# VHH binders against Tectonic-like complex member Mks1 (Mks1): the designs that were tried, part 26

Target 1, 127 residues: Tectonic-like complex member Mks1 (Mks1), of Drosophila melanogaster (Fruit fly) (q9vym3r434to560)
Amino acid sequence: KRVSLLLELQEGQNFENPNIHVRYYLKAPANTFYEGTPGVDTMQGATATCRNAGDWRSAHLGHCWQVTLLLEEQHHPADLLHLYFEVISIDSWQRERCEGYAHYAIPLTSALPTDSIRLQCIRPLGN
Below, E stands for the ipSAE of ESMFold2; O stands for the ipSAE of OpenDDE; V2 stands for 0.75 times the mean of E and O plus 0.25 times the DockQ between their complexes.

## First folded at step 27 (VHH; framework vhh_8pnl_2)

Design ie (from ge with A97V; at its last fold request DockQ between E and O 0.71; V2 from the best seeds 0.00; counts 0 for: pae E 8.4 > 2)
Fold by ESMFold2, fold request of step 28:
Structure ie (fold): chain B 127 residues (1-127), chain A 118 residues (1-118)
Amino acid sequence: as target 1 above (127 residues)
Amino acid sequence: QGQLVESGGGLVQPGGSLRLSCADAGFTRSINAMAWYRQAPGKERELVATISWDSSTYYADFVKGRFTISRDNAKSTLYLQMNSLKPEDTAMYYCAVSWGDYDSFDYWGQGTRVTVSA
């Protein structure tokens, strides 16, 4: 069975630093396979860096992509697709800074929400 | 707390060149934009040039292509190459950084003096 997901990273909000982009990685559960062409990987990628024009608290990313997964007959509804996000800012020295991480898990065998989802980012503890 | 350290000023003859440097010494906060300003005694500070995180630049009209703003990310250093210097370029030159807005600068260095005269 094939499942196609249309995904959009719509915006990031209230990060310490402006000019963000988001790196993402999708981890398919057991008994699934990525369906795509060689050299085209929709299971990971990055958005363009958002220029914070006037109001850097809201960075409009608008990154859309589609992932198609082939679910084997053995696929169990409790096996979730995991979405990992890393929010990265870039400054005038071209230095990248991790603004936070987010994670979301979705089932592949049931209806998905049609409304936007807000994820709270966590930051690594630093010393 | 960080600071901006300007250098490279001095006395130069008309038509000469100088390169100003501004080192980012200890800022941990992300810098969104950087600029050079200048101020002659008794006059208001005026913008000379800006460069932002995406390398886009702006130059004041009086620059007339004589000055170039640039940066060296590995050294965290901002530069202003000044060519074809004129006596009216005599001023204290300051670097400045912005944490947010591209046209609002939040921190200023102490300045380096440029004197253009025979």
Scores: ipSAE 0.012, ipTM 0.429, lowest interface PAE 8.4, mean pLDDT 77
Fold by OpenDDE, fold request of step 28:
Structure ie (fold): chain B 127 residues (1-127), chain A 118 residues (1-118)
Amino acid sequence: as target 1 above (127 residues)
Amino acid sequence: QGQLVESGGGLVQPGGSLRLSCADAGFTRSINAMAWYRQAPGKERELVATISWDSSTYYADFVKGRFTISRDNAKSTLYLQMNSLKPEDTAMYYCAVSWGDYDSFDYWGQGTRVTVSA
């Protein structure tokens, strides 16, 4: 079975620091693989930097990408595609700070949500 | 907590050069942009140059290629290389930092005095 996902990282909200970008990681579930890269279990990417994200304002990212997975016969519907997000800010001294992490899991079924989903972004303690 | 410390000012003859430094002494908050301002006696403070987080720069019209704003990230130091100095460049020079992405600066140093005179 072939499953294509059209994903969009629309925006982040309520971040302290400006100049944020988001790094994302997609971990394929068991008995699946990304089309064209069967040896890669984790796909990664990053958005462009949003200059106006600071002071608790919204960061409009508008980052779209397509992911295509091939499901083996043994794939179980309960095995989800896991998406991990890291929001990172950069300042004038080129210091990077973690603004937070988010996670979402997607079932590789035909019943994919079409509405936007809001994820909780949690900043590590000590930052 | 944090502090900006300017240095490098002094007395120079017209046509001379100076390099001003602004040391960031301990700011932990994200700095969006940095700038040099100057204030001549009896005049209002005016913007000289800015440098943003992405290294984009702005220079006032009177600079005309004579000054260069730069930074050393490893030293957390902002610089203003001033060449072809003129008597009208005589002023107290201040460095400033901004936390946000607006055209306003939030913290200022104490300044370093530049005097250009024959």
Scores: ipSAE 0.790, ipTM 0.931, lowest interface PAE 0.5, mean pLDDT 93
ESMFold2, look of step 27: ipSAE 0.000; ipTM 0.344
ESMFold2 (binder alone), look of step 27: mean pLDDT 78; pTM 0.786
OpenDDE, look of step 27: ipSAE 0.587; ipTM 0.855
ESMFold2, fold request of step 28: ipSAE 0.005, 0.000; ipTM 0.374, 0.325
ESMFold2 (binder alone), fold request of step 28: mean pLDDT 78, 78, 78; pTM 0.792, 0.790, 0.791
OpenDDE, fold request of step 28: ipSAE 0.088, 0.155; ipTM 0.543, 0.597

